# Designs tried in a protein design chat: VH-VL binders against DNA-directed RNA polymerase V subunit 5C (NRPE5C). Part 2

Target 1, 233 residues: DNA-directed RNA polymerase V subunit 5C (NRPE5C), of Arabidopsis thaliana (Mouse-ear cress) (q9m1h8)
Amino acid sequence: MEETMAEEGCCENVESTFDDGTNCISKTEDTGGIESKRFYLARTTAFEMLRDRGYEVNEAELSLTLSEFRSVFGEKPELERLRICVPLRSDPKKKILVVFMGTEPITVKSVRALHIQISNNVGLHAMILVLQSKMNHFAQKALTTFPFTVETFPIEDLLVNITKHIQQPKIEILNKEEKEQLLRKHALEDKQLPYLQEKDSFVRYYGLKKKQVVKITYSKEPVGDFVTYRCII

## First folded at step 4 (VH-VL; framework fv_ecleralimab)

Design a2 (from a1 with heavy chain A99T R100T)
Fold by ESMFold2-Fast, scan of step 4:
Structure a2 (fold): chain C 233 residues (1-233), chain A 121 residues (1-121), chain B 107 residues (1-107)
Amino acid sequence: as target 1 above (233 residues)
Amino acid sequence: EVQLVESGGGLVKPGGSLRLSCAASGFTFSNAWMHWVRQAPGKGLEWVGRIKSKTDGGTTDYAAPVKGRFTISRDDSKNTLYLQMNSLKTEDTAVYYCTTEWELLYAFDIWGQGTLVTVSS
Amino acid sequence: SYELTQPLSVSVALGQTARITCSGDNIGSKSVHWYQQKPGQAPVLVIYYDSDRPSGIPERFSGSNSGNTATLTISRAQAGDEADYYCQVWDSSSDHVFGGGTKLTVL
């Protein structure tokens, strides 16, 4: 629903009708109000995404309002303060770090700086970079120097939670046992399953890895409750 | 930091028994599917058997040559994998490796250094 | 009962490209993994899922798999690449199956 909201900038409350003239009585500049709202939306989506991936997320972060966000971080949030670091629920020794990047191009020097900044963060097993600029081949190659997977998301991709706002089929990740039983039952190899590409929005949202198998349930009429399987390539 | 350390190998007579241990550290052992792989002197690698995580049912599977004679078990509280070998034959002489299959289904990611079992009179 | 066949040995000149094959019935439908083993050492995973490299494995190592043959390719061969190489698959009937191994000699 927030995707269709007509209001932007320095409005005091998040909720408002999209058709009627809602007076924005704040005297903050449009650019500052938009920036704060953009970071608020992206950070909230990031927390929801991490919770859905099985990380331990504080409920207070998930229920934070725009007004409360601005009280804590201001109209032009400091990037380092926006960072998220949370442990995996099933294995608290494994942590993920979400880093909000500035508008400057990401270079080999930027990646080297990140290595230094995280050198004392014991237990990091994954990292997400939220980007406000595009990465070229050299910057992308530099990310492979980390000893764990580094994902990137343009900030625009995190302004709405696709699992909440767009109707989609139900997607379930099969565990190793379920995958093995599926393959044995049908005398199949995983390469014989239809595939989903890494660029798919739900693959990226759930951080699915190559060769994982997902069960997709379609509940829409006229097909009814129909199940299919896909292997990530 | 992540490692597997096998122990318990040695000399045993045909028909004898031996118990191997594999101590795991640096990862969440309870989530891992664990395997034993052996290698006879100067020969290739041969899969022996596996035990799944408790979450995935904790079941065991064995290669045909060892089925009925070998038993794989695990103690998640001690981060330790075991191989109980009974009715040993000279053909069982090999270096025995323990290895993991937790992150990569079908591939063996982490290997121990191996422990030598010699079955001879 | 599923079987993988590898050549017993392959030789390659320093700096040249080595190719080690792994043959099996319809192996192209299976995911193939490759291990390097040096004398007195445990095996090391060098390629998984046909062509992916674990962290720390040089780009010189690559893999392919189609039809009845999978291939491990080692470009710009170095003296340190001299080792035994094993292919491995999972089969729904035979579980985990290893090839017989190939000794790579760097001349």
Scores: ipSAE 0.274, ipTM 0.686, lowest interface PAE 3.6, mean pLDDT 84

Design a20 (from a1 with light chain H96Y)
Fold by ESMFold2-Fast, scan of step 4:
Structure a20 (fold): chain C 233 residues (1-233), chain A 121 residues (1-121), chain B 107 residues (1-107)
Amino acid sequence: as target 1 above (233 residues)
Amino acid sequence: EVQLVESGGGLVKPGGSLRLSCAASGFTFSNAWMHWVRQAPGKGLEWVGRIKSKTDGGTTDYAAPVKGRFTISRDDSKNTLYLQMNSLKTEDTAVYYCAREWELLYAFDIWGQGTLVTVSS
Amino acid sequence: SYELTQPLSVSVALGQTARITCSGDNIGSKSVHWYQQKPGQAPVLVIYYDSDRPSGIPERFSGSNSGNTATLTISRAQAGDEADYYCQVWDSSSDYVFGGGTKLTVL
């Protein structure tokens, strides 16, 4: 803690108040409250992300308050209970699983444990690991042994939803037909479109894959909407 | 297991007709763009044509050598792709492969074993 | 219509590196896919999007694509790599185009 107004010899104009809260500093006081808040924020962002990617998300999960979250999961949520498994709206047989990892280092043994845990999950099509610790090189390579794409996000990247800023562009993923029509109409190849890197925060948020094309709509006042296209590399 | 199995090949005279079938299993056929690719004896691969999923319009496209003579169709209820070949020429003699176009690629990730069509007198 | 050109044959000694080229006008602007075909068998996708490998394809297989030439590279060649290899692109005017194929012989 740095200096307070009282510690700096502040005047007496606030000393007559009976509000005990003005004299309280609680940066790390409730460790359980901090932990549940981090999981609440990350899980809420994960649900918003999955909704935006076209998955069927329960509206109750999107509107869940911190107080309600704590009532369900407690002050120290169990990682297994935080998991999210939702189907794709366009094909309900395809599901995505979001796994919240602990603070211990993630190793090849951790990845093998995940294989065992998900072995009976029929229709699993993609997985996201929310990380609180680093993965060694062998663990990262072991993720390629899954029969679907596995993405990782440091939990810090999910504490704020980057798409909720009013100035963010609208991003739409083109399907195969739309991509081909775009290329054919303009006599273009996919490599002739401007690029967007895989590590870009919006690319990661929407889970975009190499060679997908996105339509980006900017709403700029006073000129109006601008549309551009990007190919993921 | 994802599998494609072609059938219907055989010997046919020039000017004749033949219908090939391709039975798909192990994936959601109705969402896939499907192709026919042929290979003349001792020669290279040649794209014949494609049919898009019904969701993407169900349209067909053909290579120039077969346009107007060949017709591609699909029956999603039977998970089956068809190639109707009319006005056959000796140059159409080839092994005909059924192939699936991958979700994110203009590439063919799954191929059948092929069925031989021989056009001769 | 768009055309891809491959050499008819390439030879490589066991354990050495084979390079199979695929030439086309501004092919570097297109995504190139490569197929391996063994006698009497259907083609198998071995490289897609210029340089990516499908699951199960060994790291000995790699690809590149720039300018007018795409290349399939097979390092530490094995007897089992002997096959015909085809490059393939999609073109907005010609749709799907294959190269003529290259027979790789492992000596």
Scores: ipSAE 0.408, ipTM 0.763, lowest interface PAE 2.4, mean pLDDT 85

Design a21 (from a2 with light chain H96W)
Fold by ESMFold2-Fast, scan of step 4:
Structure a21 (fold): chain C 233 residues (1-233), chain A 121 residues (1-121), chain B 107 residues (1-107)
Amino acid sequence: as target 1 above (233 residues)
Amino acid sequence: EVQLVESGGGLVKPGGSLRLSCAASGFTFSNAWMHWVRQAPGKGLEWVGRIKSKTDGGTTDYAAPVKGRFTISRDDSKNTLYLQMNSLKTEDTAVYYCTTEWELLYAFDIWGQGTLVTVSS
Amino acid sequence: SYELTQPLSVSVALGQTARITCSGDNIGSKSVHWYQQKPGQAPVLVIYYDSDRPSGIPERFSGSNSGNTATLTISRAQAGDEADYYCQVWDSSSDWVFGGGTKLTVL
């Protein structure tokens, strides 16, 4: 939606209407119980995501139950213990780190602290921050000071795995050679391919970068497979 | 830490041959697409040719002026790129740079300092 | 063969905005990269994919690309910005093509 020019001289007219339909039930259940379930779901999804991106993930982490998670990490998990650091299957010298952030606002100071914490991890080639709070503009800019790509995910985006649905199309990421051959074969420029935005949930899940091309195969049982290509913009 | 170092340049007579080397360090050379770019004295940059990573087929491509005379090769065990130049002409006089398309960046992001090749009698 | 055209020279006053153009047939459909080269030194990538900056390149450097013209914009020009600037594209028939280069002089 495009915004239109606003007129000056608008009046305040805020009136709160109250409809009593609230149900307030307080139980003995600890807030930490809800917190541990949230971390369990997000961490499980993160492992599935990393596996799907080609990282070496222990199958035990993928099959961990909530009960087992709580026995290991407790009802109120320590954030540093939740961190994930796994190598890429095709190049074990390249590792990705997933950092679970706290509920405090993330500032430039928070990013500087993270720099110090990871300074001795020489194999890092990517990092993911799982956020429970807003990141101010300066903190966002400070993420560019890392020598690798840093992605952020609100924790709520990891509470469910968007790819775990039986009707999801088959996705294949083209390598440089496959993309070049596709463009040469059809005498195309990369901007002439249909595009998919970086903000799309699918693009974020696979950690796709600008200018990568994905081959999407839709299964149509009576007619067969339908193939399309998308360039990430 | 990440760097490319060219060597092998010098004076050579027209019709002669010369082999340039480019030593890579600080990155995974075997995954990089490697390029040679040249620059004649006082002139602009000119792409010479490239070699793709082994994973992407290890094929080579050359600019029209050098095709059939120049050969690009790589030795991943030594992290070294080569340019074999045959049937050299005075027009080949230039500083020769090696450069990379490292990772998924489709641009020339790492450059060496260059090595001068002078073709003159 | 595909060709990119740049002006030979551009002058800018200290603190002012410089604009260096790169013209090519339907260049807006291609991804344009820009390199800075100082005398006696190797080129340095300053803009890729039309408008993205490598780490370490100041925000004063920006780019655009549409139609037949791509532009490198250098805001708040500094003396250290004096250099030759080259645009570059990949073309399916010509492979990698560089523009002729533009000498930027900061007055």
Scores: ipSAE 0.289, ipTM 0.708, lowest interface PAE 3.6, mean pLDDT 84

Design a22 (from a2 with light chain H96R)
Fold by ESMFold2-Fast, scan of step 4:
Structure a22 (fold): chain C 233 residues (1-233), chain A 121 residues (1-121), chain B 107 residues (1-107)
Amino acid sequence: as target 1 above (233 residues)
Amino acid sequence: EVQLVESGGGLVKPGGSLRLSCAASGFTFSNAWMHWVRQAPGKGLEWVGRIKSKTDGGTTDYAAPVKGRFTISRDDSKNTLYLQMNSLKTEDTAVYYCTTEWELLYAFDIWGQGTLVTVSS
Amino acid sequence: SYELTQPLSVSVALGQTARITCSGDNIGSKSVHWYQQKPGQAPVLVIYYDSDRPSGIPERFSGSNSGNTATLTISRAQAGDEADYYCQVWDSSSDRVFGGGTKLTVL
């Protein structure tokens, strides 16, 4: 799959067809290139999200400009070329794949096609689908046939990085022993910890799951570090 | 916009009944544990009771002063919380607030503005 | 029944540090939450689980809890901090217990 992707969409030289340094050309291109701008924003947010989740992300992808993106992918990017596959920094054998879906309704057949497409991708432990159409109940249930967690995000949810509007904390998932120690120390039970809902944007951004307890560390000069805990419900 | 709006308050005679509603918007109501908290005129806050999310069993708990007289329920299809108050006493006179026992780091203030219940002959 | 005791009022000069206490038997073994309420308005959560801040609450607000006393600390007090402040805990019976409230006056 990597070889097919490389041959088909690889190896593009830098093209400078869009000049956003002038008001006239910038306005004209933005009118015609709304689709490429949407993909650019969503893909940039996806890379930031993966970096924040502990995946190895190339700094060049995080600093890519809209003009550079359009030079590489064009005004109507090919969905397969937009895909992201990166390893977990702490365990490079574990990879995550981000798939950009088209505007067609996502059906059970779409999910079966994904199974075939990823069959040779060794080391996948998670997948994210970026959606441009709604999934019905049956298609959503079909995602459970993957041997790993599959998350979905409407593309509109990735046009802005919500964490950039909040003080950026460090997130750590507590293991069973750390959770038990916390509960004993504070005479707490799971129901007494402050909680975050599964559908909360913060929870979605970090890919947190029900019953996990997370340690959130804020660090700010000159005040220093402080710690808070949340249970996911 | 995250919002809770209470309604249904009013004047009622001792021994009467009244039903309060709380309309929720801007968050996933079905996942939230919902509470009623009251405040008598010029007095402090007093917890009334709670209802868990349906995922956590949808069970209710009540403060001793209202247990057996008040019933909390929810309708997740309408994003609405209810408080059925029976056998009302003058001591139940208060502003009734609905609130959640959770926090959204990107959202602020998830208390309603309250609805006044006056129990007087 | 578990009871929380707060002073009726606390005064602080503009720009100085206010400290509001919440006393309860072995309260240090419980998690304390703090709410701010201005006249005619709903309460606003300012501190939860002893020392954590909700989004939008300035770092001037901090909390501590040890032994029989929890404390809400408001540094660099501003006129807008004038309000009633309530502490709250959960007791073993799942009852939520509020303190009587403290009126903070910024001179």
Scores: ipSAE 0.000, ipTM 0.379, lowest interface PAE 17.4, mean pLDDT 79

Design a23 (from a1 with light chain S92Y)
Fold by ESMFold2-Fast, scan of step 4:
Structure a23 (fold): chain C 233 residues (1-233), chain A 121 residues (1-121), chain B 107 residues (1-107)
Amino acid sequence: as target 1 above (233 residues)
Amino acid sequence: EVQLVESGGGLVKPGGSLRLSCAASGFTFSNAWMHWVRQAPGKGLEWVGRIKSKTDGGTTDYAAPVKGRFTISRDDSKNTLYLQMNSLKTEDTAVYYCAREWELLYAFDIWGQGTLVTVSS
Amino acid sequence: SYELTQPLSVSVALGQTARITCSGDNIGSKSVHWYQQKPGQAPVLVIYYDSDRPSGIPERFSGSNSGNTATLTISRAQAGDEADYYCQVWDYSSDHVFGGGTKLTVL
């Protein structure tokens, strides 16, 4: 801090949902615009997340460097140009749209504007809003007026990919048939499975919905693999 | 518009047979688990049976009172659900509804208008 | 086999709150769905997953489910709410089970 006033950062916390509470983490200094780096990191994580959810993502987007990002979008990217729209691999007719929101408060009027903007987007099946401001209660309720699920992520939650954590287990989403067979096999009710809350980081990353069941496989040396199941509530 | 339309109901004698059809429109029928639910005159709703989507194995399940007598089938190319009813009994007299099971919920979100089946001599 | 029990009838005054119960052994471990059926019409899903409303269903309709009893609550009752109401669950052994139905009369 004393070597140069605000010139270099040292011993600062990296924004991450997997932050272990460490208050001093070394980081590589980046001399070009913090705003463009923030959007670059969030957009890259969004593409990785969509790939992991089964969407068709261009490899070029996943390998894009910060320098290349800045060449395309500039140091103050236009929000509409950052949008992502990709099809589901298993059903290309179904697409997801990721919208980057500005810093101004999000209101019912903002949601209405989104309805108008996407009215001609054929095959839109889901939407993600990346937020830089808080959404009031009325705006949150207005998101339910879309004919598909709309998820929100504070941009801070997308600056690092939580699934790249070293102890990450293998997560598989059970389809309806697999879930029913599991319940019948063990004579279980829906609510008797151990649960994960919708707000949990992994649940949000994979876009899991209430009542879906996930199979979690842990690989631990020397005991080997073991399996658990969780129902989203 | 999401819609289910039943047809084929009518009067039949005990021991007879009847086939009901349910025409689906406005949604991807091939992905849906489809059900038959009946309601005897002045009585409550009773689940009859289901057929799963082809992607989920296309298997059928039946309520105990109709097991072995009724057969559910589907033709995804025609967006049509069928209920073949054999060895009909007077207690099978009911309005028969076809219904779509909402994904992951075990709830019936779309229902047809129903078709009346009367079993009498 | 699993069974659901509902009262045969419930009366409510215009503008008041109606409560329709659905009783089943450990029903709180199951997800309860509710249907409204008017004379000569097909059932309409009004509550799913104990308490969630389908698009188009008024906020006056709400639900709860705990222990051995699930409840459909209709606040600010209107004449148009007069109908038969059915609860329904899925059971791993009995499959889909409906309650006997409750006739709601709006006075």
Scores: ipSAE 0.280, ipTM 0.717, lowest interface PAE 4.1, mean pLDDT 85

Design a24 (from a1 with light chain S92H)
Fold by ESMFold2-Fast, scan of step 4:
Structure a24 (fold): chain C 233 residues (1-233), chain A 121 residues (1-121), chain B 107 residues (1-107)
Amino acid sequence: as target 1 above (233 residues)
Amino acid sequence: EVQLVESGGGLVKPGGSLRLSCAASGFTFSNAWMHWVRQAPGKGLEWVGRIKSKTDGGTTDYAAPVKGRFTISRDDSKNTLYLQMNSLKTEDTAVYYCAREWELLYAFDIWGQGTLVTVSS
Amino acid sequence: SYELTQPLSVSVALGQTARITCSGDNIGSKSVHWYQQKPGQAPVLVIYYDSDRPSGIPERFSGSNSGNTATLTISRAQAGDEADYYCQVWDHSSDHVFGGGTKLTVL
């Protein structure tokens, strides 16, 4: 009953790989200062990530140069001005907000302030916090008070786009109907699919949620396509 | 605030029919898979059936005791879920809850207050 | 059809730990959800996907699931925890299945 699915999914661990060469981007010094360059890199990666997740991203934001960024935001950008708010391509009423946090430790008070700041943002369905400091257990728990998923990324994780320098297989996120049909077809329960962990860089990049199923297609010439499925745990 | 409100319950004789409604507010109803769950007086919860979102095919599934007698439908323009109950039996006496299936979780995260259906002669 | 079995009742002393079991064939392969129902009220989801808590549910509530038994654990029991508790799973052939319910009494 699960033999076919196990054969398709069991043999390869889909792991996030990174190019060591992209790590050396942090070595670059410039006349405009480190702070503005750090925000520029993180914001550019965030836009690329949102585009890859199916959000409508302005091409001008993706092609913005460091000097153009500094012309708009200055050498010490105001955090509120760096925020990104874009709609989902398939449903423009649904928006995602990316918030750049300061260097102060993030507390329950910080989360409450954020609730107030976004209270008038109609259609907000997801949020990403870009962190420059630690978030204690209580602050992390307070993030669950939002009516949508809130993800966090240390700013260091956004200085390089890991998907940009590595050939990735084709990834398709199954919707709820497709997942249920897959399980019924093979007489499987959801924990019987091979899995990917939440900490996986690939999972974090695409913002995959616990229990979502992804279809992974590898293209091999001359053999053709090979398909496997993974459930996020 | 996210809310589900059932209505239409009442006293019906065996063999009769009754239609229940469930009004949804505070969330995007058209994307939700919706369920009916019942509870006989002093007894446990029993799944009745479900209807998928129209984007996922809008298909219905029913528990064996009600299959062929009950029909679930939805009107996304009115954010309303319906349960048409035909050929009612005394064992159908229960509080009927409508419930939302949480996206990709198979759990029921939002429940209505319930509406009582009493089938007696 | 798939069946879930719960004890009819469980008693716990104030401040102590209550454990409510939910038994089913190979239930460890399924994701288990738990609901709390107080008299005259609708059920409230207290645990989903074996061990995750919805927003607003205190840390005293936890869950586990392995083999043929899933367990809802309520630490430092309070009078307000007195209620009926139901486990629930999805099954590829039986759809949504509820346990018979367990009445928790806090002494």
Scores: ipSAE 0.417, ipTM 0.785, lowest interface PAE 2.6, mean pLDDT 85

Design a25 (from a1 with light chain S92K)
Fold by ESMFold2-Fast, scan of step 4:
Structure a25 (fold): chain C 233 residues (1-233), chain A 121 residues (1-121), chain B 107 residues (1-107)
Amino acid sequence: as target 1 above (233 residues)
Amino acid sequence: EVQLVESGGGLVKPGGSLRLSCAASGFTFSNAWMHWVRQAPGKGLEWVGRIKSKTDGGTTDYAAPVKGRFTISRDDSKNTLYLQMNSLKTEDTAVYYCAREWELLYAFDIWGQGTLVTVSS
Amino acid sequence: SYELTQPLSVSVALGQTARITCSGDNIGSKSVHWYQQKPGQAPVLVIYYDSDRPSGIPERFSGSNSGNTATLTISRAQAGDEADYYCQVWDKSSDHVFGGGTKLTVL
């Protein structure tokens, strides 16, 4: 549709600005130990991301300062202690696990070790690996052996929360009824909505899946809200 | 173990009525959008109609050939889907399948084994 | 009402590639789903959203959809692939529409 296509042009410019803003902010240095600061920033972003995806996150984790982080985890944090496991707010039986990987190359053996470590973790429905090293092709393929989706993020991608430093759009995933009503209201076929690429920073941040339709609301005081819809491809 | 089992098929005369049932197990039936699809002997698949979950309004939609004659309903307490067929015609002779649309919008991921309805004088 | 057209039959030799087409006006704007039906059995979903495979469906099954034609491709055909294949779409005006079906014979 024309309105959605026009909004796509606007959103494309906003996305370019998001990328520029994130790049500028990521270059800002802070004082203190580099290793603990890197883990602190990535873990804080991970908690914010999980909260925004609808997971039950402890408020204390979201408000933790770098100094407090260092008092708890030290200057050289133990990777296993950094792990995050939280339930989905809408269905507490479904949990997500965030695993911080070391600097050693990630191999099929590393993935097999993860299978063993999580074998008794009832209720896991998703996992995120935070990477500090390259994953070889065989290790990437081995991630498909998990009974749930495993996402990977280079730790560098979590050092800044992209939604925090640019106008924060409200992202809502449409359910089946909402998607069908949208299509009927605007006389659209399933694939006639503007799209967002799976590799897009927002798509990755919210963990959106192919074929989901999202409602994006841009708000700015005192300017009014405007709404656009995107199908993930 | 996810299963759909149809029952209630049989021989009926033109102008008669018949009620089909579909018993669901192994999933949360109350969240599922349910469909009826039929197949005449030696012919292709034909969509009959659907019923949405009650949380999504519990509304029904029907294919043109059956609209006004067939009614789809559900009983979530019994995990059962129904198809009430009235004013049956010889053209309604078919194997009737119930099918689930729960996780895949517009696709049918789980099907029952089907039940045969024969409309003949 | 919206209409999907499939060839009545397609033949393929063991180990070769079969292609089954599904034609519809601007079908590339719609998501196409494919079902396999063996004699006396219920249909089984083999491809959804044009090209995605449900768990348990071998990689030999793939799909594409563009313009006015969607295609189900079965590589390295096996005797067990012999079946009727149906394409299906949702249309904003016609709701759920099936193609007429294609009988695949493995020689």
Scores: ipSAE 0.313, ipTM 0.726, lowest interface PAE 3.3, mean pLDDT 85

